VH-VL binders against Protein BCP1 (BCP1). Designs and how they scored, part 12

Target 1, 247 residues: Protein BCP1 (BCP1), of Saccharomyces cerevisiae (q06338)
Amino acid sequence: ENEEEQNGEEEIVNIDFDFFGGNPEVDFHALKNLLRQLFGPQESTRIQLSSLADLILGSPTTTIKTDGKESDPYCFLSFVDFKANHLSDYVKYLQKVDMRLSTFFKTMIDSGNKNCALVLSERLINMPPEVVPPLYKITLEDVATALGDDKHYDFYIIVTRKYEVNFDTDDDTDSGKRNKNKDERSKKRVKADEVDYFHEEDRFFEKYAKIHFESEAKKGVISSYMILDHEGLVKSIDELETEISTW

## First folded at step 18 (VH-VL)

Design y3 (from q6 with light chain E50D)
Fold by ESMFold2, fold request of step 21:
Structure y3 (fold): chain C 247 residues (1-247), chain A 123 residues (1-123), chain B 108 residues (1-108)
Amino acid sequence: as target 1 above (247 residues)
Amino acid sequence: EVQLVQSGAEVKKPGSSVKVSCKASGGTFSNYAISWVRQAPGQGLEWMGVIIPIFGIANYAQKFQGRVTITADKSTSTAYMELSSLRSEDTAVYYCAREETKGYDSGSYMDVWGKGTTVTVSS
Amino acid sequence: SSELTQDPAVSVALGQTVRITCQGDSLRSYYATWYQQKPGQAPILVIYGDNRRPSGIPDRFSGSSSGNTASLTITGAQAEDEADYYCKSRDSSGYHLVFGGGTKLTVL
């Protein structure tokens, strides 16, 4: 009862989160900033973020806000149609990264009955992973409406990032490298087991991804690229929800 | 260590087909992309197509569209290239190669090559 | 056209610097990748991403790209560098690969 502030600070789930559709009149600049964070300082220079934010605002998109519809979103998820946007700057970026992506895209372009979504999602670090299952469920309903009552995309292209535990740069906050992940569990420079996730959902996406590959690390950030089919996406979110129930 | 081991040399008659195999060892074959590249005697390298084994999806160079079929068998970690309606000009060494990346700044490149399979089309 | 053009042959004196060029309109948009091939052998990767050298390739190999032209430079050429060199890139669509015709490097 009288522990409202204490519960909110300790559990974060007591913070009031509201879910909205994308708002072209309000969300553009916040989405650009979230996209810059999503891709990191190196990859974000390779993508026309203004154009991508416009695509997001024209696509099935859910935002999460804490101070009403006119406030900046703390979190978003969007499903951008590939075929409608296959000439976009973002697709040109993905096409250059890897032959698996370009070959997959060519197959989608040539197909009369298969399509994929370009999935974009980011949140501020204080947003709890508990928002992710409802975020996906709500947004997938919007996708079904946009495509038709019973339809979904066949595949999903997910781009996300990981970070190196204990990586040091001139720009890093020094206090961050002294976190618990740093002291007794981290004694090597950079190895696969010294990498961690910004997004807990990515642990499950990787489990079900048909294709998964990563960039080399740059300034402590690793770009991660995945192709999932619809079953894999749904299983990922269901398993995340189950994992959350044990927290 | 990833290696690509190709099938042995073949002699074929014009009008027939050839199927060359490329068996991967090491790594996760389903996560690969495998390109096929040929080289006629005294000539340059020529890209034929690529497959993504997990999807069974292939993309072919325009020159070979309609004559080439690239497939994969995930259970044996083997990619195949079949070229039909063979002509004497199809006499070549046929290579498989794995496509790889280190991210946007690297693009795609062929980092592991098979030793090649010589196909001779005997008139 | 997505064609990549290379000079068919180039010579260099032992210990000297040589450039092998590759020209094509798609190089304005897509990376050049360079492969070395010695007689009777499969190609090996020597440069990717225009200018990146894989591990195991001597540091005398470098790459660059500007406009529609990519270059492979060998500084201080050695006898073992005598080989055919192929550039590769994407075609104009970005969905297919294309090789240049190859350049025979002779070390004198």
Scores: ipSAE 0.856, ipTM 0.934, lowest interface PAE 0.8, mean pLDDT 88
Fold by ESMFold2, fold request of step 21:
Structure y3 (fold): chain C 247 residues (1-247), chain A 123 residues (1-123), chain B 108 residues (1-108)
Amino acid sequence: as target 1 above (247 residues)
Amino acid sequence: EVQLVQSGAEVKKPGSSVKVSCKASGGTFSNYAISWVRQAPGQGLEWMGVIIPIFGIANYAQKFQGRVTITADKSTSTAYMELSSLRSEDTAVYYCAREETKGYDSGSYMDVWGKGTTVTVSS
Amino acid sequence: SSELTQDPAVSVALGQTVRITCQGDSLRSYYATWYQQKPGQAPILVIYGDNRRPSGIPDRFSGSSSGNTASLTITGAQAEDEADYYCKSRDSSGYHLVFGGGTKLTVL
């Protein structure tokens, strides 16, 4: 899905979003690109994105497409089993970030009855947050099917990003107007010590996270790492859906 | 400003146990990881283990498995290290330290240390 | 092997440059972190992530890592730099921490 705005007249195209499972024969390269966007230019060099895309395609995954099932996805959500993939490059990346992650993972490896999912989700910047609640609900049903007996994971590891904004008062005559291209849109910022979300759902995930920590900002991007239990994940999505209904 | 305040010095007999406390202030204890590090007189630093207080889960250095128990009480923002079956070589200063990160390129590091608790094990 | 090896002692003349090394196979995969400890005091962090300085640590402290060797360099050593220095990293599993044996720096 693609929206285009002109500086004068606005044109809105009403395109229905279609939900699909992951397609190993179609989605690989688009998922790599979405992963590169999710992690940003620095972090994406630390992760073997091809290997991670393959893990996603072997996991409960939902994609959103606008041009039929053979087209590239604009959005995805995946739940990657931690125990089955604890030797993966992505887990090695997470281990190095922080002792809380490595200690938590060790506990999951040693556990006979607890497991977690590595949660990966990204969407093109023009995808609305209204897709997020149904995206999670559909994908969690797929998780229950994959685990059997309507089971769910005990915990969820969410990695996402935030950005620092800045505000240029000297250039404020048109500061509130929306820019239609990437460079023009990126000029609309708030003060440098203010942080905003790429993913609106992250505000709710942070509220319920058992563990939440962040990287330092690098070129305006902050990596954010969270551990939620199942109740916290469900509450986060329910509260997001409620907030959306008030928009 | 985050501070870690440790319990006072202890003198113990061989075969007994000791429980050292580490109370955190100035931050969100539930979001921490707390490592324990000891140092025998004239010797180097030795990592014993780490706890994530919100989950009450710990990971121990192999040398101390079976003798050390690290716990936390979230309601008092306090971590504990208990070492059992004490011997003279367990005479040391025991430190708690907060593990922190600034992301992948920083890795983890111990940014805040307690002042240490001296434990003396004598016959 | 998950051991981290440091020379037990090094000396430097006041104002000169000294390099303290730490060797171990796990340094090929995991960062080195360096701590300074003066007599009777808790350690303090001086380098993390191989080469980063925390706020308040003088510019004369720097770090590097190559292969299985990490180094802490003090350029223009001062009397107050006389201390024990410990490297720390992960063991081969990546789930445990290990310290080097420490290096006593004497400023002459």
Scores: ipSAE 0.854, ipTM 0.932, lowest interface PAE 0.8, mean pLDDT 88
Fold by OpenDDE, fold request of step 21:
Structure y3 (fold): chain C 247 residues (1-247), chain A 123 residues (1-123), chain B 108 residues (1-108)
Amino acid sequence: as target 1 above (247 residues)
Amino acid sequence: EVQLVQSGAEVKKPGSSVKVSCKASGGTFSNYAISWVRQAPGQGLEWMGVIIPIFGIANYAQKFQGRVTITADKSTSTAYMELSSLRSEDTAVYYCAREETKGYDSGSYMDVWGKGTTVTVSS
Amino acid sequence: SSELTQDPAVSVALGQTVRITCQGDSLRSYYATWYQQKPGQAPILVIYGDNRRPSGIPDRFSGSSSGNTASLTITGAQAEDEADYYCKSRDSSGYHLVFGGGTKLTVL
């Protein structure tokens, strides 16, 4: 229970976060909104979000809600089976994003011995990171159940975002100088100290990622892609949980 | 600056195999994708395959499937291309290149190339 | 496998504009990448993605795409631009790479 201080009346509102399985009948619209947030305005136009939402809701998915099971989720985590959905619009999108992903996918299809999950997760900005460890643990249990025999995925593909610190949004108004500075901005390797995480868990995911690559910054946002093995994912969550306990 | 240094020229007999090396320097090899491209004399560029060194996984062009093996040694930051059952038609310059992507709008592009390795197949 | 086709040779007068075109069905879905190759040298990346130039490539080089075609345009051709130009893209599956046959550009 988090106490939100409402500015007006001194009433301490306690918010309870409850965990639910994905519900196609209830969560679809809210999920699409969260997906728009996850991918941002530009990338969202390149993905069939409705199809992706359906895919997510047909996969092991955990949602977090505050107003009961019939309310809109404020957070979700989903593990989408790659092999089962290798022809999906979302996979096609990911293939276009990076050759490494494409090659990885091809190998997964050909070898048959390893499997991977496409991990999608997003939450409202005001959600506390404390919900993340239990979110992953619960969902991984569901995955194990879904796969049978307490199996888990070998690899996880995580798509997330980072942001440039002190990105001046105001410079978007001068339409005329956009062209010349685009080339120079693309060349400036964003210094590591100038980039931060939307989600704290991404720090730990990056630490244990086998592959990590980032897009160029667009309007102050960087798309981040990671491939983790199962051990790396578990360690990431454990370390996050430990870190949270120190807060 | 990232550089790719390839092994020296090779002369091989028909039916033999050749293994060309490509050593990367100046960056994080583990995050790379390395493509192999060949060019026969007076001919165009031909993609052979790509490897993700960190996983040791490779994908090949259909034409070379079963005859080419691409591997990588992470400890030495070196990629290898082995071509077996060599024929006269395999006489070419073989290039390794780093395949990069910076998101959807960048597409896939080879930004760093080795200088090439000449392989001559002659009886 | 999706094939990319190019004209084998084109010519341009010094200071004039030339367009080299690449055609293939995969270009409807994937960006083309363009490489310049001079005799005895490795290819050099000149254009990629949505008309992006690497550092060191002159601004006279530009890329465009339309339907199943991609084009490299040199506006104000220089003598040093004489070279072979290759387009590259994904095949129809998206898993493989494919090159065009190359275009020899002669600067007159």
Scores: ipSAE 0.866, ipTM 0.938, lowest interface PAE 0.6, mean pLDDT 91

Design y3 (from q6 with light chain E50D)
Fold by ESMFold2, fold request of step 21:
Structure y3 (fold): chain C 247 residues (1-247), chain A 123 residues (1-123), chain B 108 residues (1-108)
Amino acid sequence: as target 1 above (247 residues)
Amino acid sequence: EVQLVQSGAEVKKPGSSVKVSCKASGGTFSNYAISWVRQAPGQGLEWMGVIIPIFGIANYAQKFQGRVTITADKSTSTAYMELSSLRSEDTAVYYCAREETKGYDSGSYMDVWGKGTTVTVSS
Amino acid sequence: SSELTQDPAVSVALGQTVRITCQGDSLRSYYATWYQQKPGQAPILVIYGDNRRPSGIPDRFSGSSSGNTASLTITGAQAEDEADYYCKSRDSSGYHLVFGGGTKLTVL
């Protein structure tokens, strides 16, 4: 989509970003829109986004806004408790995706002392990745408060997306126009070097993930699913912060 | 590409136990989920349970709860299924299979199977 | 209630079309997956996600689902299709797997 260039200019990166908690009176619809973007047009139809937005607003959540606390968020991060919400629509979605997720969830349900968080995070495309380390650090402090000081989740379920990099996506080449085959764009498996990230932090999450798997591509979008332990999550954010310092 | 190689046939007496191995090659074992499926002579397939090797976390079919232990050794890329208190009706071929997905619309499926391990239990 | 029911046997004339069915309440919520097994061999995957065909499976194999019933269709059956066919799905909790009893396909 061609947006006004003012939103994509470097001056927007220098706008004063303010961090707030989730605001049920303000943030609901913006969160639904960000969730629709996070999951993409196909997967978002599989999830009751209103229900998920409600869960987010009842969970440790940080939003980033540029026009004060009553404005719409441009970015959010939330840690939704799995055990308290194991019958939710979102868990039913995840349970159907993969046996590793359903088996992991069963273990958490049966456990007396282990729990995980369902991690949800999205930002408008022009939000810089530099917001991510403080976003996680602040929200993890809120988690510690919510669980009882000094506590954190044992594991984190992260769902995100990648996209196929197709240098010939526009079909105006002579070969593409004359011999175009729709199946060529719907390859059964996407090679890793033909795929790029919407979220720079995902490169680091993948490095430390205990489990990582992906969907097939649908219209150039690949869903990515990860399970991290707490150490892996923290290391991922620390390494991202270090990488940012070299930019 | 990915192969699952199972241990050899076993003959057991009732009341004993058996441990069947399933060695993976050609992939990243720590990222797998491995199911165990058995088939008695002339009978159908029966799911027993699944393991996620990286966590050592298993989930068992209700019928086998208490008798089956599924484990994994990441250093050897090997999953194990141990069935205790054997009875003659436990005579079967025992298969391991890798669980896989292509996302929500595919669900889970077993894409790679071992050749099976025959366990015979007779009194 | 998670039982998956299949007819124990079905026959088809060479070159004709056959449909193998699988019935169970959990199929309203969870996908059917189909496996082919020939005597003395391990099963192989032929259909997943109700209607998806893995690489290497002939296009004469197709799958469908409606209500509590999933179907495996073989169009233009060949002698090599003679085998046992099993459907698989999740139980009502979504945490366990169940297989149907299997259908022996005879190609005449």
Scores: ipSAE 0.851, ipTM 0.931, lowest interface PAE 0.8, mean pLDDT 88
Fold by ESMFold2, look of step 20:
Structure y3 (fold): chain C 247 residues (1-247), chain A 123 residues (1-123), chain B 108 residues (1-108)
Amino acid sequence: as target 1 above (247 residues)
Amino acid sequence: EVQLVQSGAEVKKPGSSVKVSCKASGGTFSNYAISWVRQAPGQGLEWMGVIIPIFGIANYAQKFQGRVTITADKSTSTAYMELSSLRSEDTAVYYCAREETKGYDSGSYMDVWGKGTTVTVSS
Amino acid sequence: SSELTQDPAVSVALGQTVRITCQGDSLRSYYATWYQQKPGQAPILVIYGDNRRPSGIPDRFSGSSSGNTASLTITGAQAEDEADYYCKSRDSSGYHLVFGGGTKLTVL
């Protein structure tokens, strides 16, 4: 579906990204694979991914596909209602990580005034970050429809991952001039402390998060947990979109 | 270096209330969770509750529900624990502690403790 | 306090190995955390996540968990290890914390 890009002087294959809702008949296995990628090999063993994929498919969800609605998605975003799913395996996982999450959840359960969404999003490595602002805007519109016109969640729980940048140094003439030196080990440890993002949007989410905490690194991967309010979520996406316009 | 500095010792009458303060320094207080733990003379540690200062929300141990109120003032980086309707059994050292995590495999743990505030309830 | 059970006291000869246990049904689902407390002092963290040691805690401290039982093991006990030891975990709901009753360790 790229009739607008047809050019009579060239044979052009133009693959465009199409946005769809979640499809329970098609998307289940692809979503599980994307969830394994999102959580990584350690954390994905602590979450019942089939159960989580089912929750996603029952929630406001947008997928991106290139081969029509019956193909596997390359990208998704979902907002899973916390209160409706507070007994789920995924909530049990989050509760175990940190007292800030368990205390926050208990307050949502005990008080009926506010609610939150469990936010899940992942994309294949070749999907550009430029898809993220429209992905959020479309899905937030679906949330507003599901909750009632112009309504939104009060808070958002985002789980993602980062990685440590590993700088190797060779033994060279400078290192060979000294027997052994704690300075060499210190320099290597300092470089191992550098961190980068798999998801560019997370830089903006962190800026506006009310709560942000991280795991220790395991095999170079760091799990990152955030609580944002609605204003913070919207500002994050708006600033990402503005930055993208300068690329 | 993160530190929690608690208010001084208090002597109270039965039936009154006490409010203990816990001032944080050396970190980002709004991102904390602060637990309160007490220890009666010769007894063990007893968890009372926890607060998330940025939201001003707290969760209380069932034993203390209705008598304890935990609050925070973000502008002064200070958490408070107020215990009402005091009895002689409430004579104890009251600690504040910061909750922390290193991810799922660590769970939550209290990494920084205040030095404690002695509260004596006597007639 | 009754939700996690510890022996009130344990003795160990200097340089020997001792194991302090903590039992409770919630340990099947939630991690044990161990704190050391010396007289007149606030507790300090010695083990978290069942078996993780924070920086600055000597290698002679280790932890384990199996079924409903968590253990703190001290190998090569030293005089400075004489203290009270508390285990902590979540209650069955997962929303509250509970401490064991504590174990007084005496180094002979």
Scores: ipSAE 0.851, ipTM 0.927, lowest interface PAE 0.8, mean pLDDT 88

Design y4 (from q6 with light chain L97Y)
Fold by OpenDDE, look of step 19:
Structure y4 (fold): chain C 247 residues (1-247), chain A 123 residues (1-123), chain B 108 residues (1-108)
Amino acid sequence: as target 1 above (247 residues)
Amino acid sequence: EVQLVQSGAEVKKPGSSVKVSCKASGGTFSNYAISWVRQAPGQGLEWMGVIIPIFGIANYAQKFQGRVTITADKSTSTAYMELSSLRSEDTAVYYCAREETKGYDSGSYMDVWGKGTTVTVSS
Amino acid sequence: SSELTQDPAVSVALGQTVRITCQGDSLRSYYATWYQQKPGQAPILVIYGENRRPSGIPDRFSGSSSGNTASLTITGAQAEDEADYYCKSRDSSGYHYVFGGGTKLTVL
């Protein structure tokens, strides 16, 4: 069988990323799919994704598309007002995740002086992190416009994910020598379970988070929750942008 | 190992106030919630309130609303519970406890407790 | 305010199985946590979530939930298990905690 070297000219398809506001008529289904990815199979069953998608599409939201405004987004970022949506299914879900969040929410409701945004963002795995700083900048501008007078939220609640990196040391020691007597000292491979980020920006968010907590790992996935103030969020994005510039 | 060290026993008169301290040692104080729970003699556990020290925000049980104040000093990793307008019925052991959560399926649980502070209200 | 109810006292013979039940509407929405308290001591967490044991808690302790109830089961009760047991959960609003009235377990 002649290995025809199909010199497949890897057509470097230059994909242009365009930024669009959320469109309820176009983005709903794709958004739900991204939400399923964000929360994973287990948590997704605990959230009414359709109602959440509607909530997102009714909030300041930026999407990234590659095939025009009528195409499905590959990325989104949304800032959902907590107070306006404190009775939503999503807030109820978050309340159940951690008492700190519940207490935080209660305080926000009672004090009335501080505002909080629920931040939701997800992108396809092949999306470059370079799009993240512009995504946040654009969306924050929209938020400022929505709030009026260049106002911003005081706090941001970010939900994200981490994963456990099982370093399967592939002992490729293919060395053939059958010597019998090797005492099976069960080297307890201290599986150094390394945790890594799905999204690079989460490294910076975590650094500046006022509160950060994680769930137990389930099937190698860890749910991560952060509360940031506005300064922390801005610094996170700026540092990410700086790091990206060094790549 | 994280430990919560509480202040010593208090004897108070009716109408006065008491302030109990709870100092965390051996861990980070900033990311946790601290709950206060009391237990009258021969009675059950009663939740009073919770604080998130990093924000200094507290939430209280309805029964104690307006009479209890929970605060925290991040610099000293110390939480405080102040109860005012003391009555004989406030005689109890007061506990601080760290509230922890490990995700949706774990719920919230108090995994570290102080040894308790006895407050006696007597005329 | 959603209340949690417990039987005030239960007894179990040594080596036998006992179930302590907590009942309340909030348990339909929130997990219960269970605490053991011996005389003169602070409470100790014994079960959280559906059936999670903290480190150091014997495997004879287990948790379950059904409808508006949560249960702590001790399989093979030991003399040292004689104590008061309290369930805790969130109230119906989800913003506050509430304890059950406690159950005194006697090991016979």
Scores: ipSAE 0.829, ipTM 0.916, lowest interface PAE 0.7, mean pLDDT 91
Fold by ESMFold2, look of step 19:
Structure y4 (fold): chain C 247 residues (1-247), chain A 123 residues (1-123), chain B 108 residues (1-108)
Amino acid sequence: as target 1 above (247 residues)
Amino acid sequence: EVQLVQSGAEVKKPGSSVKVSCKASGGTFSNYAISWVRQAPGQGLEWMGVIIPIFGIANYAQKFQGRVTITADKSTSTAYMELSSLRSEDTAVYYCAREETKGYDSGSYMDVWGKGTTVTVSS
Amino acid sequence: SSELTQDPAVSVALGQTVRITCQGDSLRSYYATWYQQKPGQAPILVIYGENRRPSGIPDRFSGSSSGNTASLTITGAQAEDEADYYCKSRDSSGYHYVFGGGTKLTVL
């Protein structure tokens, strides 16, 4: 349960976020939309989103809703078991991206005692990052129940996105290096190679990732692929929670 | 700029083993993958396997399962390929190559190659 | 294995256009990458992805794909393009690489 108060010249808004499990009768289309946002317009065409939404709804999943349990989720986190789903369209997508993922997956298949989760998480822009630590804690408890008492995955495959900050763009994006004044007479062209995060938690996941690689930018968006072990995942969430406490 | 420097030529007897090294320079070795590719005289290229150095995880072509071992030493940025139970048919040039990606639209590709190590298996 | 099939040899007149093909079922799902090899030298990458050239590869090299077939096209072939050309992709398992048998390009 999260309570938020705003005070100023406007009406006081008190936002209360409710946590639910995945609901196959309700959540399918909203999850597809959130997945479309997560992957962006290009990568979305490379993944069978209906199939992936079905996998999410059959996996340990937590949603956040603001209009009751029968409404659409604004945020979700899911841990999809890799071994049970190694022939899925989403795994085939990941294998096409890079041979490191293919090699890692082959090792998991051949292992009798190690497994990984395919991690999927997205939220609408107005969902605050403060929901992320409890989201992970709740969902990891569900994983422990699904796998057996106190069990967890050995590794986590995280796919997310970043954005490219360009000094020479006219667009009012989150670049932060130029004012909004469209000074076309300046004709400044600066390539800074600076990128930033859509999800604050990804900064911490990246810090602890064992493998991290990125796509080239497409219309200012970069896909980011990470492999974390369990210790790294937990440390990432703990550090995020600590940083949030200073806000 | 990444370069791959391989060990020198070797002459081996049938039934023995060979271990070829591939030292990377100018990059972040721990985040890469290194493939091994061989080419017998007058023949085409043949993929042998790949390693992810940070995990020490390797994947081998079916033909070489049980005879090839690919390893890495992160502290020296060096990958190794060891082929055992050598036969005359193993006479070849052995290349290492770095695997790279720019995402789904590129897939994986071998952008940097070593110069090759000639291994001759002769009685 | 013949999981990727290439013609063993192709000829082109200087300045003309040539297409080198690579055929295999895995190409429906995975990109072909193309490597040029001259005698006594290591291979070099010339095409990756659908139609991408690494830096230093002339713009006369291009790639394409359709169905189970990938093609390397050289427009305006030069004498220095005479080489062996290999395609590479995944095998039927999807976990391993395979190279085609190679195509010797002769520039007349």
Scores: ipSAE 0.811, ipTM 0.911, lowest interface PAE 0.9, mean pLDDT 87

